VH-VL binders against Large ribosomal subunit protein mL46 (mrpl17). Designs and how they scored, part 2

Target 1, 243 residues: Large ribosomal subunit protein mL46 (mrpl17), of Schizosaccharomyces pombe (o94398)
Amino acid sequence: IQSSKPLSNSTPLKGCSVGTILIRSPILTRQPSEFEKSIYKYNAELWNELSDPLPAEFYFKKGSVGEKDWQERQKTLKGKESPFETIFGKERKEMESNKLLDSATHLQSRVTEADTKNDERSTLRSLDKSLYLLVKKSKSSGWQFPNTPVTSSEKALHLLCQDLLKNILDENSLTWLVARHPLALLKTEQEKTFLLRARLLNGLDVPNLQNVYDWVWCTYDELKNKLSPSSWDSVKNILSDRL

## First folded at step 1 (VH-VL)

Design mb4 (framework fv_maftivimab)
Fold by ESMFold2-Fast, scan of step 1:
Structure mb4 (fold): chain C 243 residues (1-243), chain A 119 residues (1-119), chain B 106 residues (1-106)
Amino acid sequence: as target 1 above (243 residues)
Amino acid sequence: EVQLVESGGGLVQPGGSLRLSCAASGFTFSDYAMNWVRQAPGKGLEWVSTISGSGDYTYYADSVKGRFTISRDNSKNTLYLQMNSLRAEDTAVYYCARGYSWLGYFDYWGQGTMVTVSS
Amino acid sequence: DIQMTQSPSSLSASVGDRVTITCRASQDISNYLNWYQQKPGKAPKLLIYDASNLETGVPSRFSGSGSGTDFTLTISSLQPEDFATYYCQQYDNLPTFGQGTRLEIK
C-alpha cells in the first residue's frame, strides 16, 4: 500500500493513505501561433499557481524540509526564472544548433533517445506532452500513483504528501503542490487514497526513484492502460488538461 | 551480485557503545531502503531499524528507540548502526538487509556480525 | 505492534512429504506478509513476498497463500536442502516476525 513506513510517534491508520499526482509539464512545442498561445497560457497558469499568497510559516514548521523547498521555489519565482523556462531554453538551443538543416532533420531532433527506446522510466520522453508518475510498490503490485499511509490525523495531508515526494525523489528534485486539498479520492474495499496534485519543476535531470519497486512516466493516453479501470475513471476528467 | 558485508561486532560491557557498518556493492545503494535485523542466540528474528534511500527517514523498534541510531553514507555505499546504552538483551547477530518495495521485504542479507553485551 | 504467531513451532518430515506451515497475524495485514528460510549458521533467504509471490530463483515446490490474518507456506515435495527454520514477517506496520518453525528430518 505505502511509499513509507510510520514514524516513531505515529502508527498507520488502517486503509487510509495520501498520494500524489506528480506531473512533468510539456517541455517543447514548435507548432504555429496556436501552440505559442497554449504555452503562454500554461506558463501563466503555472506562475499563478506557484505564487502562493500565504507565507511559508503557515504551511511549514520552522527549519523543516518543506519550508526549505518553499524558500527555494520562492527564490526561483523572485528571480523571474521558471525551471520550465530553463528547460524550454535548453531545448531551443539544441534546435538552433540544427538551424541550417531541413524540416525532416528538425523533426528528428525533437525525438529523444528515450523516445526511440520507448524508455518509460525516463522523463526525457514525450517532451511535447505532460508525463505522470506511476509506481509499483512491489513486483506483483499494479501501477498506482505514489502514496503513503496516513500516520497521524493531526498532520495535514499536504505535509504528508511533501514527505512522500521527498522520500521517493532525490534532494535535488524540485516539486510543488498545486493545492493543499485533495483532487480525487480513490476507494477500494481495503483503502481510501486522497490524491494531491504536484508538479515536477526540474524534469530533465531526475535520477532513479528510491523506495519503490519500479516506476514509469506516462502520458495521459498511457495512463488508461496502466491504471485499474476504477482508478482511471476517478482521475480521467481531472487530468484532462486542456490548454 | 548484490553483496552486503557487516563489520564492527564484538564484546562490549553493559552501558557501553558499539558502531556497526555494512558495506554494500552490486547495486545502486541510494535507490534502496536499508535495514538492521537481529537474532539473539537460539531465538528468532527481530527487526531493529530502517533508513530510507535518501537517509531522510528513519524508523526504529520500540526496544531500541533513543539508544540506537541508523545512518548511511551513500557516497561510500555504507550503512551504519550506532548502538548506545547497550543491555544484555541486545546480545545478538546483527544482519544488514536490503529493503525492497517501500521497506516491504528483505531481498538480500549480509552474513551478520555478532554483538555480545556481557560483563 | 502486530504479533505474528507460527504453527507448529517444529515438525519432523521425510523427503517427498508435503509440508504446511501456518502464520497468524493479531490483526488484518491484507497481503503484506513475507516468508524466509534460514539454515543453521546462515543469514535468512527470502522465499515468498506479498503472501503468494515466489521470489526469483526459489524452487516452484514452495508456495504461499492467505490474506488478512491467516497465511500458509507449503512445500509440495520436501527435498533434503529444505530442512531449515522458516519465518513469516508482516510489513503492514513496523516489521514483525513470527517465532519460527523448525523443520527436521524424521
Scores: ipSAE 0.006, ipTM 0.420, lowest interface PAE 14.7, mean pLDDT 75

Design mc1 (framework fv_maftivimab)
Fold by ESMFold2-Fast, scan of step 1:
Structure mc1 (fold): chain C 243 residues (1-243), chain A 120 residues (1-120), chain B 106 residues (1-106)
Amino acid sequence: as target 1 above (243 residues)
Amino acid sequence: EVQLVESGGGLVQPGGSLRLSCAASGFTFSSYWMNWVRQAPGKGLEWVSTISSSGSTIYYADSVKGRFTISRDNSKNTLYLQMNSLRAEDTAVYYCAKDYGDYEWYFDLWGQGTMVTVSS
Amino acid sequence: DIQMTQSPSSLSASVGDRVTITCRASQGISSWLNWYQQKPGKAPKLLIYAASSLQSGVPSRFSGSGSGTDFTLTISSLQPEDFATYYCQQYNSYWTFGQGTRLEIK
């Protein structure tokens, strides 16, 4: 209970809460390593070699009917295509399309306005890292993972967690509960909070939170400075910068 | 007594540099985010820069990026603003201000300000 | 940048009047707005934080309201010591102040 209202009308079980580690997964891929760049270069060079057509002289005498048929087929197939281009053209086009989209997205994302202004209330910051949602339940409360009291209604923890996510996120937010069992237990002298892992599926749409005093989206490194030492110790070994 | 006292203001020529200091007393300086806010003569307030309690997180207004540097020394309870490449439009009273709480972003304690005049 | 526009830029009022000052944000800022009072030659003083929360030590005649883009500071039964310049400030993305509203004696 503390300063927030319970999600159900039943009496809360004192000392027990369920909470969520809500993660916005990385939207951008990491920069390729030098090794990976070498592989990309090798593959591009290999594809260029495979895309070269054999000279007509290998197949036909100059001026022959066969040479003319070959040249007409080459023109119809755009002449300069490799023997395998028709079979592998779809794969190559998909690779090139994905590389271009990745490069364009990477350029814009590195200079987002949210990054420049360090807007911690936005999900558009640090697109190459995971972001974790922390909330303040009241003006006087410290930063904590979203949580709600466990009630006497016999409702399962994962269902209470789903209700919590619907209660604090806007109607357009899409979430996925990764597992139905708790990932971590936060314990104080008088309270236990069972934390379940959830993911925000539409991280490009910045949610407006409700039923909380304030919120921030933090990278893994930023969690250490916002969470209490005991909470940080409980989660530091189970969270990561990547999925 | 809980207070902030600014110093280091003065008259400087365009292109010059000044370093402002803000001495904090009466509260645990190392626990709070600190801010610089300026006010040109007869004009309104303009936020300039913010620094976290540890000094690891820093923000600047677009008008001062690349020219001003905010820093702090928690062992001396002092906030600094290094101002380089000063322009006539930087002429203002500079206030230091404390955030209300560790993660609240409203300024509950202000110094009396120090005047910076950039002219020739 | 989030721009904050106050209206009016100045107004004249008499002791005992009800005064309303408006602040408009160029985009939604939820409730992340503060109000400050500044008397001539003095540092600003925090009056209202988070749109509607009264700072300790501030008289109850001051109140704040609003959310999203439109915010209001109200002074019921104006007192002589209330003649000052008032500033709103958003803290949703960085910090930006409004241009200020000068409250002068009629």
Scores: ipSAE 0.000, ipTM 0.402, lowest interface PAE 18.2, mean pLDDT 77

Design mc2 (framework fv_maftivimab)
Fold by ESMFold2-Fast, scan of step 1:
Structure mc2 (fold): chain C 243 residues (1-243), chain A 122 residues (1-122), chain B 106 residues (1-106)
Amino acid sequence: as target 1 above (243 residues)
Amino acid sequence: EVQLVESGGGLVQPGGSLRLSCAASGFTFSSYWMNWVRQAPGKGLEWVSTISSSGSTIYYADSVKGRFTISRDNSKNTLYLQMNSLRAEDTAVYYCAREYDFWSGYYAFDIWGQGTMVTVSS
Amino acid sequence: DIQMTQSPSSLSASVGDRVTITCRASQGISSWLNWYQQKPGKAPKLLIYAASSLQSGVPSRFSGSGSGTDFTLTISSLQPEDFATYYCQQYNSYWTFGQGTRLEIK
């Protein structure tokens, strides 16, 4: 049952926040390593075996329940992308999202001025890797994913996340909320923060952030050094420098 | 086969209550977000409510907020919709639908139940 | 809330015709749009997800296009079994269905 209005106005002992993992996806493709090439080959070979099964007629009598169930399973497998295409398909979608950034910036070099100067506040750094936005709420605050307290149970978390993105980015910044549901939950002794994944589509022209004390765009490897140990432990297995 | 079967619909007077059930089979129910969608006679589809795989995240359409409660029992592979303070405008066929993530962030209702009719009249 | 408007509300076409149905969102929804087919007395069936991706088992004569606010569902060569009502659905902010387009085969 839904709580009554007077009860819903009670202050909870444990606060909740919504936050965002805002990602600038790789703009330039890296060359695959020999190990990665072997994985791609293996997955392609594996999928070829899964995609071309023996006809149901060799397993079951026509019209039987067993044949129908087996056909449904084969239909499910046939409808899935090959493991090879799943890997390359994700990279293709990632590159398609970033082509808007390429059009806006007309970038020519793999190594940018921001790379040379090690400018962590620039989205023009590390074009072959994903960059993650971290902010400081105040000078004394640690680095954290952008977040805001949930003051009303009325509004959905993904809508609050979109409001948060508009609050720290300008109206000309294009973002894509990758999933409506939270990707991760960060717990501390006093607070709970639900993190949603968002992608920056015009990141190379991102202006200075608003309503934060400071910000940095970090590669996956740099997150360990900037996030608190508890926050890093919560996200390290769900983030990738390629996603 | 993958299927959803709704039950619990019927005739109820305005101000009354009904509880709908949706029995899932052929897939790992506890791994999927679930939805209720309704359709008034001769009208279009209207989303009613969403529940996460664990049951921890719930959303409602404004028209049903405060009156309807979505819940699930993963041990029984069953989705529920508790409908209170029913109005004539709630008269509709109620469908349960599975939310499928085709590729990180691309969601659609890929499997639907056959629907159960709820009639609210004097 | 995001409002979804479909046009036309209804149309009649002959077998073999090319049919287009449009869907307009009141604000930008990127590619977060699905298309469903509903035959009389039946539950809806998913046709297209992510604006342009064809669901497995759906005939290739169905296709979707568009992004942002304007979307189109196309049936390249209409068949008798295509008699149905078609719905678009946004999922950028919660879920909202269009009002539906009723397709009658002559």
Scores: ipSAE 0.000, ipTM 0.410, lowest interface PAE 17.8, mean pLDDT 75

Design mc3 (framework fv_maftivimab)
Fold by ESMFold2-Fast, scan of step 1:
Structure mc3 (fold): chain C 243 residues (1-243), chain A 121 residues (1-121), chain B 106 residues (1-106)
Amino acid sequence: as target 1 above (243 residues)
Amino acid sequence: EVQLVESGGGLVQPGGSLRLSCAASGFTFSSYWMNWVRQAPGKGLEWVSTISSSGSTIYYADSVKGRFTISRDNSKNTLYLQMNSLRAEDTAVYYCARHLYFDWLSYFDYWGQGTMVTVSS
Amino acid sequence: DIQMTQSPSSLSASVGDRVTITCRASQGISSWLNWYQQKPGKAPKLLIYAASSLQSGVPSRFSGSGSGTDFTLTISSLQPEDFATYYCQQYNSYWTFGQGTRLEIK
């Protein structure tokens, strides 16, 4: 049982932004054994990320009977079965795994044309590493994680993040919010941006982005050169654990 | 710019009462949760109590539950801690701290200078 | 109640040293951990929130890592102003501070 309550008008979220760290997980090498291992690793990584306990206070006040009951249920469910299979169903997980498998069967080389041309707008580059989406909102803007201002404090951040992903990605792109709570907070003098973690499930189908001036898919090492120093400092230790 | 100033500390006998105040300025007090945190001489930090922005949600440490009452007056930008049935173990510097609270994030970002409460005969 | 245990309780170091302080929760707290610095006679100051996010105005030599039950605060190159007591704080269930780690001059 999950409950999602709207944020109160009294919360200080107006003037803040919500954004996303959208990740394309490593794709397969040419070897069959590595193919089998990559599918397993993909599924295991998704399981591990979904197995992270959702904070009880996301749904309940601290110390309440509801929070205590939710925490007890969380402990009971931990290790029983995949939360993803429980919440989203096995059929959807299998469909997404089959799409990855079907796309990977067309992979002929670990070094792609996107690699040789350094095509930063393609998800087919650096197949052995994670890629992170950065965007420019305008020609004069710096590179940043996709984000949008919080216009209503009544709407949950994860729903705003899903709206953002639908707004910038094409209709064929499959994404998954790994957690409903923010992974990081970026602070500037004028604005605070709450970053939620998301995965691109069909990474071999290159998205054509909308409502942005430009975009790049960066490896972890490339993020340092694209992000502002303050943004990089806020995410470098969180993302390095996944590299 | 953000300032928190505690007052009301002093020497009190065991079983006595004392009321602490924290005057806030430089931010919209009514938009933030607030806390009291104490520190006994030579010891570590101990969370005492938390109150929501509206005052409707209140939490206490087990060591003070039933004896201490946290409250706030948003029209005066002031946080209070009413301490009753004081014990020698309550001797500490009491800090007022601003609390940025969301369901997924909680931290104490600005602290006052503290006020000393000594419970002794 | 979630108990927070810091290690070591005290540490002597020299300017320029790399210092590591650890914090262990009695149960899983995800990344719901903050780090505070307290200088003698002063109020605590927030250094790091959500295990690894650096508070504005805090020098980049400070970093935090960890998740679940085991967390680390690292100072990459110790400066004279860093001699202080450091506290971790969980916010998964209520609020609990560790006992503190006193960082003193060698």
Scores: ipSAE 0.000, ipTM 0.405, lowest interface PAE 18.0, mean pLDDT 76

Design mc4 (framework fv_maftivimab)
Fold by ESMFold2-Fast, scan of step 1:
Structure mc4 (fold): chain C 243 residues (1-243), chain A 124 residues (1-124), chain B 106 residues (1-106)
Amino acid sequence: as target 1 above (243 residues)
Amino acid sequence: EVQLVESGGGLVQPGGSLRLSCAASGFTFSSYWMNWVRQAPGKGLEWVSTISSSGSTIYYADSVKGRFTISRDNSKNTLYLQMNSLRAEDTAVYYCARDSGEYVEYTYSAFDIWGQGTMVTVSS
Amino acid sequence: DIQMTQSPSSLSASVGDRVTITCRASQGISSWLNWYQQKPGKAPKLLIYAASSLQSGVPSRFSGSGSGTDFTLTISSLQPEDFATYYCQQYNSYWTFGQGTRLEIK
């Protein structure tokens, strides 16, 4: 018996698809208590979990291309302000006093201009919740997680996922692939799609997508209304509100 | 002195099992990814298995997947290879090798330190 | 899986000769290639990593070049201790060794 259960091993996946669950993490967490506001004032860097990620060994083979890409990205992020700093930076820099707490307080509004306009194409909506990217490949197609067929048996799933992200996002958009292994398997008819988790690290920059007919950034609750029933059933227990 | 010393090789019958050990000294074993590489008599090198510094990430060559298990004990500075359902084609010298980068700063994947090898013979 | 093919399988040379060994990947591997030297009855020794970087302690007469699918190992002036088998290894996707090139005295 040569059974191999790990999906990202040497199993030939030609005829399957690889896709991504691309997440914009909450920009504004639940309303902070007075104690928590005090912590925010002195420990703003703790909001940037990306500045202290799990060691590369948990994600990649030592010295592999994926590990090197991860390390180069971490070096880039380490030299810049945290996503939290970037997200609040415009408000903070425009204030007489550079008070992070004051900037966070201004962003405590659960309703932004994007919320008011129902601008589902913006990442600046629902700042206190996770947003998930869905795309339409054509006018007649349904909403789905971004995906692409596995055409090369020699290319690893995480590399195909990174190619997909580069294809639909511009070069100014920054993403982090959380793990090399698929989070979920979507089954539709004869189609099998392995979904990998990725995070959007754009801060206040709203990405414009390319090579898709349309796109939307959905909260967890909105996914149920946009995804097919079978796709929703496949991911509902894996995804979470406010990740 | 940085050293890797393999042990546990020997003669085993087809279908049998054998456990190899690799004792590391002279470096912080828990900071390095470790590898098993084999070489059949008169043949070239074949990568067998890799394990991350923490032990959480493991890879196997297709030829051994489902039969071999790589593991490590960082408290004992020892790498292991449990070989089950052995076949004549598994006959080889088995080398333990260290990957060149430290856990905290990866530079390149290169097998910079090798043990002397231990011979595994699968025959009646 | 990525296949690594070396050429030639064997070659004969004299001390002082310039020797070139080639390695070809079945698909692009960027610069993620290592070169090893193995003498009879001994473990392999790392010579070159990342296609062109010389390992510390390795004589400067050894050099590596190439990227993508085609790679070369060069010994500028062969010494008696250089007669050995040489292996390339890709590490872009898993780890695969070439079949080896045996360097023999002419």
Scores: ipSAE 0.000, ipTM 0.399, lowest interface PAE 19.5, mean pLDDT 75

Design me1 (framework fv_maftivimab)
Fold by ESMFold2-Fast, scan of step 1:
Structure me1 (fold): chain C 243 residues (1-243), chain A 119 residues (1-119), chain B 106 residues (1-106)
Amino acid sequence: as target 1 above (243 residues)
Amino acid sequence: EVQLVESGGGLVQPGGSLRLSCAASGFTFSSYGMNWVRQAPGKGLEWVSTIWYEGSNKYYADSVKGRFTISRDNSKNTLYLQMNSLRAEDTAVYYCARGDYEYDAFDIWGQGTMVTVSS
Amino acid sequence: DIQMTQSPSSLSASVGDRVTITCRASQSISSWLNWYQQKPGKAPKLLIYKASSLESGVPSRFSGSGSGTDFTLTISSLQPEDFATYYCQQYNSYSTFGQGTRLEIK
């Protein structure tokens, strides 16, 4: 043999799917004290007053990567994130959650219109509980976690999961992949699906899903009635944050 | 060339310890689950241990639980098997195998390293 | 653990013969079964994955079938290089192998 081709390798994920457990975290949290609210307001106002930045040209030459990174950082900080959030990240998240709590409690009940209508397609239902996204790929398909076949063995699972989230959620939806490792593996007669955990960060903005026949946002207790028994058994011990 | 090369085998006394290594080349090691499979002289194959691609999940055969530890160093493209409290029945050729852990299909195997547990 | 039993433990055949090896699981494993070939002094080679899928580079004379508890590996026209020991492996739970079937020259 004059020259031979290298042997072809089997790929580890051929014939498998990647999926997501997309969670809308509880919106209703502890009511902040008036003192805490006043501190949060003062800190936000102080940051706004102190965040009048010098022109980028003062720090970086025009068109440099440093100038670009600094401008992007300033955009982020001037918007929603303050240096106090970087230092006191929990306080900012708690303040944001308590804003949502205040909005919900200013309604005479914590029961939303989505709750009264039992609108399962809304993220505004069950604000005190976690909601989990399930989809139907077609009219005849059963309810399942969003998933897609693995077509590229070279692309990491977490990147495929991010692609999946971009494919099914609208452009205004903000998600955060919690971990880069699969949380669960679902086995069926002919299929295997790796599930990665993701969170919906802007749960008050109800997403309109793309590339699915139908969708629902389920509480933990509702999952057992919609998932197949085998899928439920695979995830029931990893989704509950009880006690 | 896709290759797995085992090392670290040898003669060890009962109750002793031994550490096996498996050097991988020719593929993206960090993207694959890895396995140890052993074969006693004149006997069949026995799965020993599996480790997921990021090292987060480890599994062991009942015969080795509590005695063997599987680990990996993705920066060095190397798989390890730490064997403690060795017994005569652990005498076998130990194979390193690349697994499609989705199908547990061991598609690439090393040539094996002999571990003999004897006085 | 799931026990895998292969039949026969050994068989003798001639070049050109059709050979069938069977594997039985102690409980249902769906299609989560692989087949391997091992020659003396060498590492095993994957032949079939997921009960019936032919591994790349494996000759088309090899085929697998079955689901649940009963599985078969078939060699449609035996070649000289096919004389070896064959193993089935289940992975529906912790992986277990059959005891092996030794294919010998008649």
Scores: ipSAE 0.005, ipTM 0.420, lowest interface PAE 15.0, mean pLDDT 76

Design me2 (framework fv_maftivimab)
Fold by ESMFold2-Fast, scan of step 1:
Structure me2 (fold): chain C 243 residues (1-243), chain A 122 residues (1-122), chain B 106 residues (1-106)
Amino acid sequence: as target 1 above (243 residues)
Amino acid sequence: EVQLVESGGGLVQPGGSLRLSCAASGFTFSSYGMNWVRQAPGKGLEWVSTIWYEGSNKYYADSVKGRFTISRDNSKNTLYLQMNSLRAEDTAVYYCARESYYGSGSYDFDYWGQGTMVTVSS
Amino acid sequence: DIQMTQSPSSLSASVGDRVTITCRASQSISSWLNWYQQKPGKAPKLLIYKASSLESGVPSRFSGSGSGTDFTLTISSLQPEDFATYYCQQYNSYSTFGQGTRLEIK
C-alpha cells in the first residue's frame, strides 16, 4: 500500500549537522586596556559588516509571521537611527560594553555568587574568562556544542545556525555570528558537525535555555573535561578570546 | 552495576574528628561529580558537600564550612570526607551520592550508597 | 537560599488509593526537581528527575508534574511496596531537600 509523502518535509543529510561555538566574552572587574577597547570596537564594526541589511526574504519566508514582525519592528525603529545602528551598531556595542564594565566594577571581588554556588548554568560565573555553551540533548547524551541536523530545504549553514540560536535562547538574548563559514568540523565515523562561531552580546541577562535537556557555560579549561577527546582535539587550538 | 560503599562511621566525642570513605565501582568514577548527603535520625536529607570530577572545585553547606573537607582519589575510585570539630548536630547517616551524568555541578543524584552512621556523643 | 516545603508532612492511605504529594520552592527552580523514595533503613531511590521524567525501572503509576515553584508527585494506584517517605529536591542552585512526606498504611 502506497502513502503520499509530505511535500514540505525536508530530508536531512545523514550524519551531517551544523552547530555553534557560542562564547560569552570576559566581563572585566577593572577598566579595560586601550587594546581591549579596540577589540570591542572591532567586534562592533565586524557585527555591522555582517549585519548588512538583507531583504526580509533572506531572514524570513515570504508572507510569514516572522517577516511581518520584522517589517513592523523596522517601521517602529525608522524614526531613529538605522535599526542596526540602534540595535547592533557600534554605539549599542559601546553602551553594552560600558554597562557590563560598570556592573563589573561594582563587584567587591571577581568571585560571584554563581561561583560560590557552583552554578554552571549561570553566565555570571568566571567573569574574568570566556564561557562556552555546551548542551545535553538528553540525560544519556554527552556534552556537546549546540547543533541541529542539516536539511535539504536549508540553503546556508549560517541560517540554520541562526535558527538554532533562536530555538535555544529567548528574545532577550542577543547573539552575533562572527563569520558565516564554519570554524571547525567535528568528525566521527558516522557523524560530522560544522561549527560556526557566535558571540553572546548580552552576558549578564541570559534566561534558561529551551529545547535542550541541560546546559552549562564552561571555561576553556573545563571544556577538555566535558567534551569527548576527539571533539576537544578538534577545537582546542581554534578557541581564542579574541576570535 | 553501579555501587557506592561507605565506611569510616562510628562513635566520636564532641570536638573530635572522623574520616569517611566511599568506594565506587561499576562506572568511570573520574568522570562524575560526587556528593555527601546526610540524614539525622528520624529527620530529612541535607546536602553536605560536592566535589567536581577532577577534584578541583569543592563546595560545602554553611553548617559544615571550615570544619569538613571533601576530597577524592580517582586512581582508587574513592571519595573522602574529613570531618573536624564534630558537634552533636552532625550525628547522622552519611550517604555518598553520584551525579546523574558525566560532568559535575548538577547536584542531580541518581545513585546512593547504603550510608554510614556517625554518632557524636559524649 | 532556596527553601523547599512539602505537604502534607504525613499521609495515611489504603492500597488502591490515588496519592498526591506537593512541593513548593521559595523561588523559581524551572524544572530542576527530583523526587526520591526512601524506605526505613535504606538509601533514597530516585523516582522522578527533571520534574516529570520517570527514572528507568520505576513503575508507571508514579508521575511528576510542575514547573517554576509548584510541583506534584502522584501515585495513581497505591501498592503495598509504596509505603515509604518521599522527598523532593531542587538542584537549580546548590541542592536543598523538602522535609519529607511519610506515607503510612490506614
Scores: ipSAE 0.072, ipTM 0.573, lowest interface PAE 6.7, mean pLDDT 78

